# VHH binders against Integrator complex subunit 15 (IntS15), part 34

Target 1, 373 residues: Integrator complex subunit 15 (IntS15), of Drosophila melanogaster (Fruit fly) (q9vpf9)
Amino acid sequence: MSMSIDSNKLLLRKGDMKLDNYPTCAVEALTRLETLIASRNKQNMVMQIISEFIFLERTPKDGDVRKSQALPISQMNLFQEFQLIIALIEYFSRPGRDATRNAIFLSLFGSHLTPQRSKLLSRLISTAVSGSVAPLLSSAGTWMQQVGCKTPLSLEVAQNIVSDFISYSRKTPEQLKQLPMVGPHFAANFMVAVADLYLNEQRSPTLNPPPDALLDTITEWMMENPTLCQASQQPLVLPAGAIAMPFTTPLAGLLRWVVLAPLVSNRSAYSNLHLSLLRALQQLVSSGESTALPSQDLMQIVKSLQSYCARLAESKTDPQADAAYQKCMERFAQAVQIALSSNCITNQIQLLCLLESLPPHKLMKIVIEAHKK
Short names: E, the ipSAE of ESMFold2; O, the ipSAE of ESMFold2 at other seeds; V2, 0.75 times the mean of E and O plus 0.25 times the DockQ between their complexes.

## First folded at step 14 (VHH; framework vhh_nb_b201)

Design k2 (from j1 with F103H; at its last look DockQ between E and O 0.50; V2 from the best seeds 0.00; counts 0 for: pae O 6.1 > 2)
Fold by ESMFold2 at other seeds, look of step 14:
Structure k2 (fold): chain B 373 residues (1-373), chain A 121 residues (1-121)
Amino acid sequence: as target 1 above (373 residues)
Amino acid sequence: QVQLQESGGGLVQAGGSLRLSCAASGRTFSSYYMGWYRQAPGKEREFVALIYSGGSTYYADSVKGRFTISRDNAKNTVYLQMNSLKPEDTAVYYCAATPGYLHYSEHFDYWGQGTQVTVSS
């Protein structure tokens, strides 16, 4: 390993890194990964270096009958976790190529993660939000799209941001309010995730509204930046040949909030959010960017309304006389009208049939009839 | 080391459904990107579907909405549910796996032997 011809091979091998120099060995590993990550056939080696020298993980002990199914075991103490977070913030803040930065972030967090790595990721991203670390947040936005905004890992990140900046804060910090300007792609993907967490019967048997401060924050984001829902449509910057996963618009989930909100809340912020969502739909259509809204997302709204109407029937209450139901249907009809007129919805016929199953509403009936002709 | 074995292929009428299975052995595949490719006679092998370890999926435009990829970690198996089959779907279907942080369309570390799917008109 002392020979000059072999020096580059020795620098690229994991055997030169020493654990007793933490966090220095993690920083050295990150630098070496930039060279290795360009090679498509080195991914297994990259993952081994990350596990051993960055996250300080070991293989499970002998005697485990299903050793091949066990996850690596973290040996990091709390101080080393803090040191790693600081080192990663510093690393991602350095000038560099976006494709390399994104590939490193995905190599750290884009595969199946141990619980310890997922907690560290959440702390890292919350720290980056608090510090307005734009390059890291850009990579986090790409990461969230690649792993999926509604997956458990993305939802954990979103829940931690809500906890750190909404639930345990007396006042919403300026750094969260500025997130759309610092990291618009991440902000859009965060909206997809939080929209899934609240007013969603797939996640909870009751319709739990978002915290008031979160609702106000999202509403202000949408009012002040009408193109925010389109931020994820920019091409991802990934290494050549890598497959970009499709983006997800926050529109469908936020529509569910504003349509179902009258069932659980009278907050006026939902009216402002609804107007902003209608403008976003109209702007997306007029720009020629016809992003399809999956009809399945809209059908979930119908199912929640059906459940509510079933409860009204048990109470002998006429849906035509229920102010909350009428308000839900008014908002829903307005959004559906815009989306259908633009062919913005996939499988429109299935959606129209399901809408007919709901108790009648004047505007919705007109919308359905206009698009069945 | 991962070994892949496809099953579930066969003959089916147009408009019908078929479910392919790919059993992975050697170790748990929960850390692997898993995918399906197909090759019609005289044609290049083409991408069909991909599933990440976290469950997010990606599909070729030609099968989007008709095919669904899924995985069962307890059985070390990945599935391809194929609905509304067309004669154009006739091909040998291969499952593929790679350990990694990004999927590249032209490279997988492990490939299965393939299973024939024939869709009659």
Scores: ipSAE 0.015, ipTM 0.515, lowest interface PAE 6.1, mean pLDDT 82
Fold by ESMFold2, look of step 14:
Structure k2 (fold): chain B 373 residues (1-373), chain A 121 residues (1-121)
Amino acid sequence: as target 1 above (373 residues)
Amino acid sequence: QVQLQESGGGLVQAGGSLRLSCAASGRTFSSYYMGWYRQAPGKEREFVALIYSGGSTYYADSVKGRFTISRDNAKNTVYLQMNSLKPEDTAVYYCAATPGYLHYSEHFDYWGQGTQVTVSS
């Protein structure tokens, strides 16, 4: 009954994918994409198949020339979205296909998503966290590194996990607490993303602390999983010839939390997190294209402290007498000392000059003097 | 579709600097991975630098520390700042772009026409 067809064009036409058989047509499309992605020169065809048969999107008909460049429109109802999530969980749970699985995940959820695909991705990942679906979370970790942990795509996923497991829940679910064991690469990349959302003046004009339950969860992850920051340094499993994007670690963003926290909070969890960060800094070695502690992120912390000190000057308060500022500087000095000794920072001269611009602090002055010529 | 046009090539003394520009036209520039490749006479095209839409960069070992790739999404332009140039950097330099789900060093969907860089001793 079957014909031997070798042409991808003929196979697609002879595949007879039927939209009325959802989600079956999506599963069949996934299988056919594995062959097309291996060809490496069929990216436009891969995107068309994904749009038409997996996400059920159509290109708007050209009735207005000014609107002819409109983004595809999804026709999925909520039941079909649920069916797709189940089908994807099953697909990504299959063993023995790490590079293929990662390539398919990247093809589905690449760097430019429609709003509907982005929402579905967030629901898919939250479902995988709830179900402890390790292979899918492994692919999500690879995806987050490839698209960038701080991009809008990754931040939306991180925000939805916080919503689903922290903000909506009265108590943090065990599945979130176990995430570092189930999907360590994804957990590390999730921490990079959520660290960017809070206590970050590049994202908000105010220093908004993370929710208490999120802070407690992150602190526990760092304390109980001493190699978690190293999970981001593992080589990606991608098809031969594919270019792996540089990894990032959560260290810089979490350091910003613990250094700036005294300006807005007295919670003891920040002290525990700070200790865990100091230990992690001692254990890491920066790579050539990625660094564990980018100097730009440290300079961002300095800028926040400068802004705070400017407000103290406007209120005629001496920063050296301000208990919050002194605690910020104590934590910052300890981390900078270890980072410089561990060679985790690029372009140390620029950082040292910027640190000297801050109002004096006893330990920081010692650190600066020890590392100057 | 994306159309790419390089500029900024020329003749320069060893140790000098050049800045290459690649102007892109198209609806999806901000979502594409952008890169620079080069081809010396009689040799295969080789990877130089890559920049993701979010700003992450990757360099060939032979140019790391001397070359810097950057992008300006508002101007739809990718730059390659080349410092401390050596005669071995002499090549035609190509701008390349590909969709944002995978990048392969030997295959990009869109290529520019190339700009000649010649470094004399």
Scores: ipSAE 0.062, ipTM 0.539, lowest interface PAE 5.9, mean pLDDT 82
ESMFold2 (binder alone), look of step 14: mean pLDDT 83; pTM 0.857

Design k3 (from j1 with T98L; at its last look DockQ between E and O 0.45; V2 from the best seeds 0.00; counts 0 for: pae E 8.0 > 2)
Fold by ESMFold2, look of step 14:
Structure k3 (fold): chain B 373 residues (1-373), chain A 121 residues (1-121)
Amino acid sequence: as target 1 above (373 residues)
Amino acid sequence: QVQLQESGGGLVQAGGSLRLSCAASGRTFSSYYMGWYRQAPGKEREFVALIYSGGSTYYADSVKGRFTISRDNAKNTVYLQMNSLKPEDTAVYYCAALPGYLFYSEHFDYWGQGTQVTVSS
């Protein structure tokens, strides 16, 4: 052996960056990424290390470099996937900087994933919910905001949580009930995602209500955690110079649930949720947040009501005599009144014009006329 | 390797509109996050808009509501529609591509040459 110490000899002495030493090579790769991510000009190397040593993927280069780029192909078996989940839980549970954990999570699970990475991510997050793994859930919350809460990947994660904790259980597990305490940012972003999955004609031709247990869980979260909607608005902890993506509160999506619910459900939980949402809206309005209710989301509610009224016309039913429509409009008017009183709606003139196109409702008419110039 | 070429810049009066285009070549455009940045004289390059590979968009606060980013994956082109232009929008506008998710203002993996936008009062 010579007197010189080479970086490659140090790596070989550790023995961790070899594929046949899985999952040890993934654990070592995670540690090495911490320094490489801080170097802003090494992102290509970071992505290569993640693909090759963490996800065991092969990138088609020489045989398939044409007009189309093929996605990396995972060669990980099911035991290695389980080993990786355990290793990631352990890694994110270690003491460390939030910005570093978040940067690593985002490097592992950005918005452009192979199908195998997306399935592993969903299983990882569900495992973290079951284990109440707060540091990982904090990174998952940051991740969900960065990729967008309503994107297919975030919706897949939300669907898997509903499956794991709602559909396969007769009663909601304590770990899900405690999620706002353990991971408030993730819980808020999960509510944005799951609100998009139900009572949403952009995602389904029919208005599908949420499962009863999910509705009850979210209602309880909102009633017992008065600052939960504000958690989605917290500044992201990212490495210096990184671009933070916009936040979305769950208010608009959940308002769509409570406003449209009378068309498909008589459950009293929607009344309780509505009251909680009005209180949360007033708190955000009082704190000066002017983008709490994007007008585009509210206009979507109008379009769903217009579609319902068109169906009433086909059956020769007067919307003003329809109890469900009247209840939808009463809830909608109450929320719109609070939002308009504080100018927390963007582009409110377009919204008011759309509201005028709906069949008349007494309270809504008063609200519109009070705010038109 | 991906090559980026901007076009559509020019001189416009305040309140006017311009549409920038960025043609990409080399690798598959659809797998990249695409962004627009700008650099005014004597200032640092700053973020303007980003479009995810899945089509979701993000904007700097200074341009939100006035600018719209879009992409046409079939034509390997990203666009920036700029409306209600102000003199403070005057800058060289750069198209950028990033295969990953960490977005840093100074090290997108691929940059175009830039196109000048000048907004006169």
Scores: ipSAE 0.013, ipTM 0.419, lowest interface PAE 8.0, mean pLDDT 80
Fold by ESMFold2 at other seeds, look of step 14:
Structure k3 (fold): chain B 373 residues (1-373), chain A 121 residues (1-121)
Amino acid sequence: as target 1 above (373 residues)
Amino acid sequence: QVQLQESGGGLVQAGGSLRLSCAASGRTFSSYYMGWYRQAPGKEREFVALIYSGGSTYYADSVKGRFTISRDNAKNTVYLQMNSLKPEDTAVYYCAALPGYLFYSEHFDYWGQGTQVTVSS
């Protein structure tokens, strides 16, 4: 009969929640979820409680042609949204209980993403960066790995951090500068995401460089935190039996920045970043099950260089004489040589064949010949 | 509750490609883990691929690099692109769904009826 008693309490709490004492019902819901979250077969109940008592959502009305695809509708006003952000910051500020904290963060934001939840997530994470809330940022790092660092959800968070903290004319805030120290896994995953946003022809027809302040911040992170890329490789803490999604390092995306940068910029920060990336490649622990430089990411660099060379051909310019192309290839060859020596690349024969299709560069030719045995 | 309908199976020669589709009907497709399993005659049903509600993917070692799972939330559809097919890929392929926020490979709530994939030598 305890289930009847629990349903009556739930109904009373539901009624009280909409009229007064929000966010108290959300805080009470979070506490009660801690016992439910460990159960593999209670995920639907957890999501229902979160929807009704934390996000104050209702079921969409009948008559919608796409009813089967409809997302829940938020009934929160702006004041309640602010109250929820404060409550979540307090809840996630507590250290310890890593598996439980991570599971609750994923239950809030790993699925059932309404537009309102997505906005709240971005604001929550930006607030946690400003407040240096290490346990929350640790859960956000786990979240990014589980949903994927390059997915729309993660890219939205990364874009919002860039918007909130980066300006062309001002120094980067100290809280953002210290992010690798406070939340190293989140910082590494943020770098994966933000690297995907710039100098990437899969996301834009043109090679759009990162804002100068962002480039400088990332370069400083890499120079001042030599083991930051290793932080992205640390195992997740999740409930027993749950599967951690594959990790991603920021190395491939940042390598794309430094290799393609001569096509759009001469900023010295790219040279410093390139050196830091070469050092990181040399220090990386090789693993038989994973690699720091997926071949697909490196092939994207080749495709961008091919596109640039095609444009040179249209203007009847020889790539061999083009200073920007030669500098791109010099940086690329240096990185490929180190990565092959460190066994950091999968499908290396496929990559080497594709590299041969590019207009020749002296160092790259040596690298290709040395590894085609 | 939720219904899953596979399509796209058939006969293909070794080295060929095939794309499976799984149409889902039900509430809030974008919040579901979606996966593919397969069962060869006389074998247990085995995991093939998973796509997390956020878009992250996970693959069995036997198909990694050859198969790609994807989802189209606007069409409530999950796809399995199968390249470089081998005779040992011959099986009935099942679409599966779990409304949740963590993946446990041993448990799914909803299953389709299956679609036959046959890879000839």
Scores: ipSAE 0.379, ipTM 0.721, lowest interface PAE 2.0, mean pLDDT 83
ESMFold2 (binder alone), look of step 14: mean pLDDT 82; pTM 0.844

Design k4 (from j1 with Y33W; at its last look DockQ between E and O 0.77; V2 from the best seeds 0.00; counts 0 for: pae E 4.8 > 2)
Fold by ESMFold2, look of step 15:
Structure k4 (fold): chain B 373 residues (1-373), chain A 121 residues (1-121)
Amino acid sequence: as target 1 above (373 residues)
Amino acid sequence: QVQLQESGGGLVQAGGSLRLSCAASGRTFSSYWMGWYRQAPGKEREFVALIYSGGSTYYADSVKGRFTISRDNAKNTVYLQMNSLKPEDTAVYYCAATPGYLFYSEHFDYWGQGTQVTVSS
């Protein structure tokens, strides 16, 4: 950072923006930041203005913490937090896609998050889902892609949505029904995140299935919105010269759900979800070249199946005779067959070798042999 | 203030592998965009790879599939695993960092001193 006094910061303080006029100072800061937000050489100044006038943060000044290496401390009271959420909903209710709106959202929530900012972000997005605030959800979708859908912050947002709309009845699952229509990019990124939270041994020592209402919601989304998994493939709208981070589809994580589900559940919704996933994979093949199934994600499915087979061996059960294992492999083989035929899998030789390490399955054997030649 | 120190450079045969490390001073490493750049003699600085504070990565086309960037926030270190090296990869490799909310390839706030990578045939 420059040691120069920033005239833009002083003007904001002196003119139409005072800290004791909350939320007015935050609203005025948002408007004034629009002229600064795309300037590549002013990002530190923008973040300082946001910290001081929007989130009311101070740097630690007391002797127990070295100042430059501590997170800012929020001074917002609960009512000011509520006022800020209302102001942000109003600001982000402006229609259309807008590089400025997306850059503002990223400046608020894309880096240097305090616990208070993370709490506000979750409340903001939950409110926007309830209110069908399409422009805000568009910016939230861009945000999730830029920070990464599987990062702790994105998973926290996803878990809060599940908590608010599904687990604790604070809001209802029916309020989620319109999300694919209102915010398709955010809905796709939300699916990446929630898929990572369940039936995933990297996140939990056991295979925890999703709540029934969440499974039903995701299955309905996939069945009723045939292009939803492609929603993240549209180019991001960002200021000129800014680098868009690569997108992620929900296909690999949802495939893990349907492949591993026979180990823990007999819900028929998994069969419907599996069919929808196969259709989505076929649509990606038809729409051109895509690496929709990273081999690392598929290898995690193999590891979970290996762990299950090790438990079968301890009980002296033959995996070839285990109905659950055979159903897992049937679903896995069907998806892998489609993806290999279209070259949708990165590093497929390594994956094929790992698949051979599993107890044999008739369809999977055919798939492996067809692609080893 | 962030101070960056690269290591792991050297002479490698074509087709070989090398791993570069970048140690960052301080406790706020996890909040930074981190990247690798390279500069061959007589050429301008070239972007190689980027890793966002949240872990997402982005690569120049010339290195996709051959190079992998990663970070270890507990050790304040960024790595560049370089496989299938070519003579064209010969350059001084620089580690870079910025705390911004958007990444622009020509703007980084902090730079290391560089480490030489030479690929012979």
Scores: ipSAE 0.497, ipTM 0.765, lowest interface PAE 1.2, mean pLDDT 83
Fold by ESMFold2 at other seeds, look of step 15:
Structure k4 (fold): chain B 373 residues (1-373), chain A 121 residues (1-121)
Amino acid sequence: as target 1 above (373 residues)
Amino acid sequence: QVQLQESGGGLVQAGGSLRLSCAASGRTFSSYWMGWYRQAPGKEREFVALIYSGGSTYYADSVKGRFTISRDNAKNTVYLQMNSLKPEDTAVYYCAATPGYLFYSEHFDYWGQGTQVTVSS
């Protein structure tokens, strides 16, 4: 970088003028949008105002735009990005209606996802976790449900939280430990996302266990917050007439962790998590439009066990003598028994047929026989 | 501004499967809500399935578990995989699109021409 006198004067004047205008124009834009945000026929205008005045973006010229990837170009410098994060924290902390707050969050991050917006979103959410900013985390929970907890953007947010608070955290873990109390809907949706990242052969060719600290954190959340898995079942607060996307419970993904864990780990935390999941499943009131254990997710567990048993057969190992397989099946049978007796599984016939295809297990055989008739 | 072209309709026996495709022309496909509607003769159009720009999905009760909506942003295409088809699924199927951050089922900006699906026994 050159430090000429003229270059320094130009930098200072440019920076001063931008600081004086920004973030003030973004804050004013947010305030003006509150009357427009819920109008079903004003969404394009809202998105244009957000792009121009909040994210400081310009639309590429038509000659430079690919028809399949027409993304706006951000003109914010790093200081302006920090200023925006602080302004958004303050904005979402204001008293106000939940429906308005949630609609604003969705207008910022629910569509037109440039890479720059996605990165800023992850930084914003991590900052809100560190600051225990409950209203923002509530809107982030709504956002995560609307875009889908297992989609790339939600997984990116979850990965960043794991990185910031688990892998290389220099901060006390108390803010993460308190997350279920501060933002229960977001915590539940975060669990759906991280459950998808680990011990999941749809995401990785190998069964990669979660980091020990993450496992311990999730286990403690489940033990200390018995209603946490039900937090995502509450109706979303959105503007009148807007479609609320369906919730996803973390139970199915976490069950996959505890059932498959004996194949890769002997950590006792999985036994505690398993007990918490059985309790949550037994206490679950299947409300309205969804179920705790969709048969599709349970069939994914069966397929991973089938793959493991195929490898045992290639090594001429009897699955009934394999301690890891027997422990997987014991945990799975206990969960399936509770889920069936609680009427928490859809399409039970298909699931029972797949379960019968696995090498026999004493408890699972009893469970299948009790419900196949 | 956006052109939608459905394909994949036809005649199929009850219990069979069919895959519909909807190719979108124009920019910002990845930012649109995409949906499928259907209309049987003499009936009102009814919602079938929706896929949000972020990727999450929503289905009418009558098709949950049988139909799957998906999108390929690289090809600007939305798919509707229809399994376990019933005679009641017989209709013209329309692809629809709208930009936005909230979806309202009564408001779509763009519609395709429709593709006939006939399920017989």
Scores: ipSAE 0.549, ipTM 0.793, lowest interface PAE 1.1, mean pLDDT 83
ESMFold2, look of step 14: ipSAE 0.417; ipTM 0.700
ESMFold2 (binder alone), look of step 14: mean pLDDT 84; pTM 0.861
ESMFold2 at other seeds, look of step 14: ipSAE 0.437; ipTM 0.742
ESMFold2 (binder alone), look of step 15: mean pLDDT 83; pTM 0.858
ESMFold2, look of step 16: ipSAE 0.140; ipTM 0.623
ESMFold2 (binder alone), look of step 16: mean pLDDT 84; pTM 0.863
ESMFold2 at other seeds, look of step 16: ipSAE 0.520; ipTM 0.776

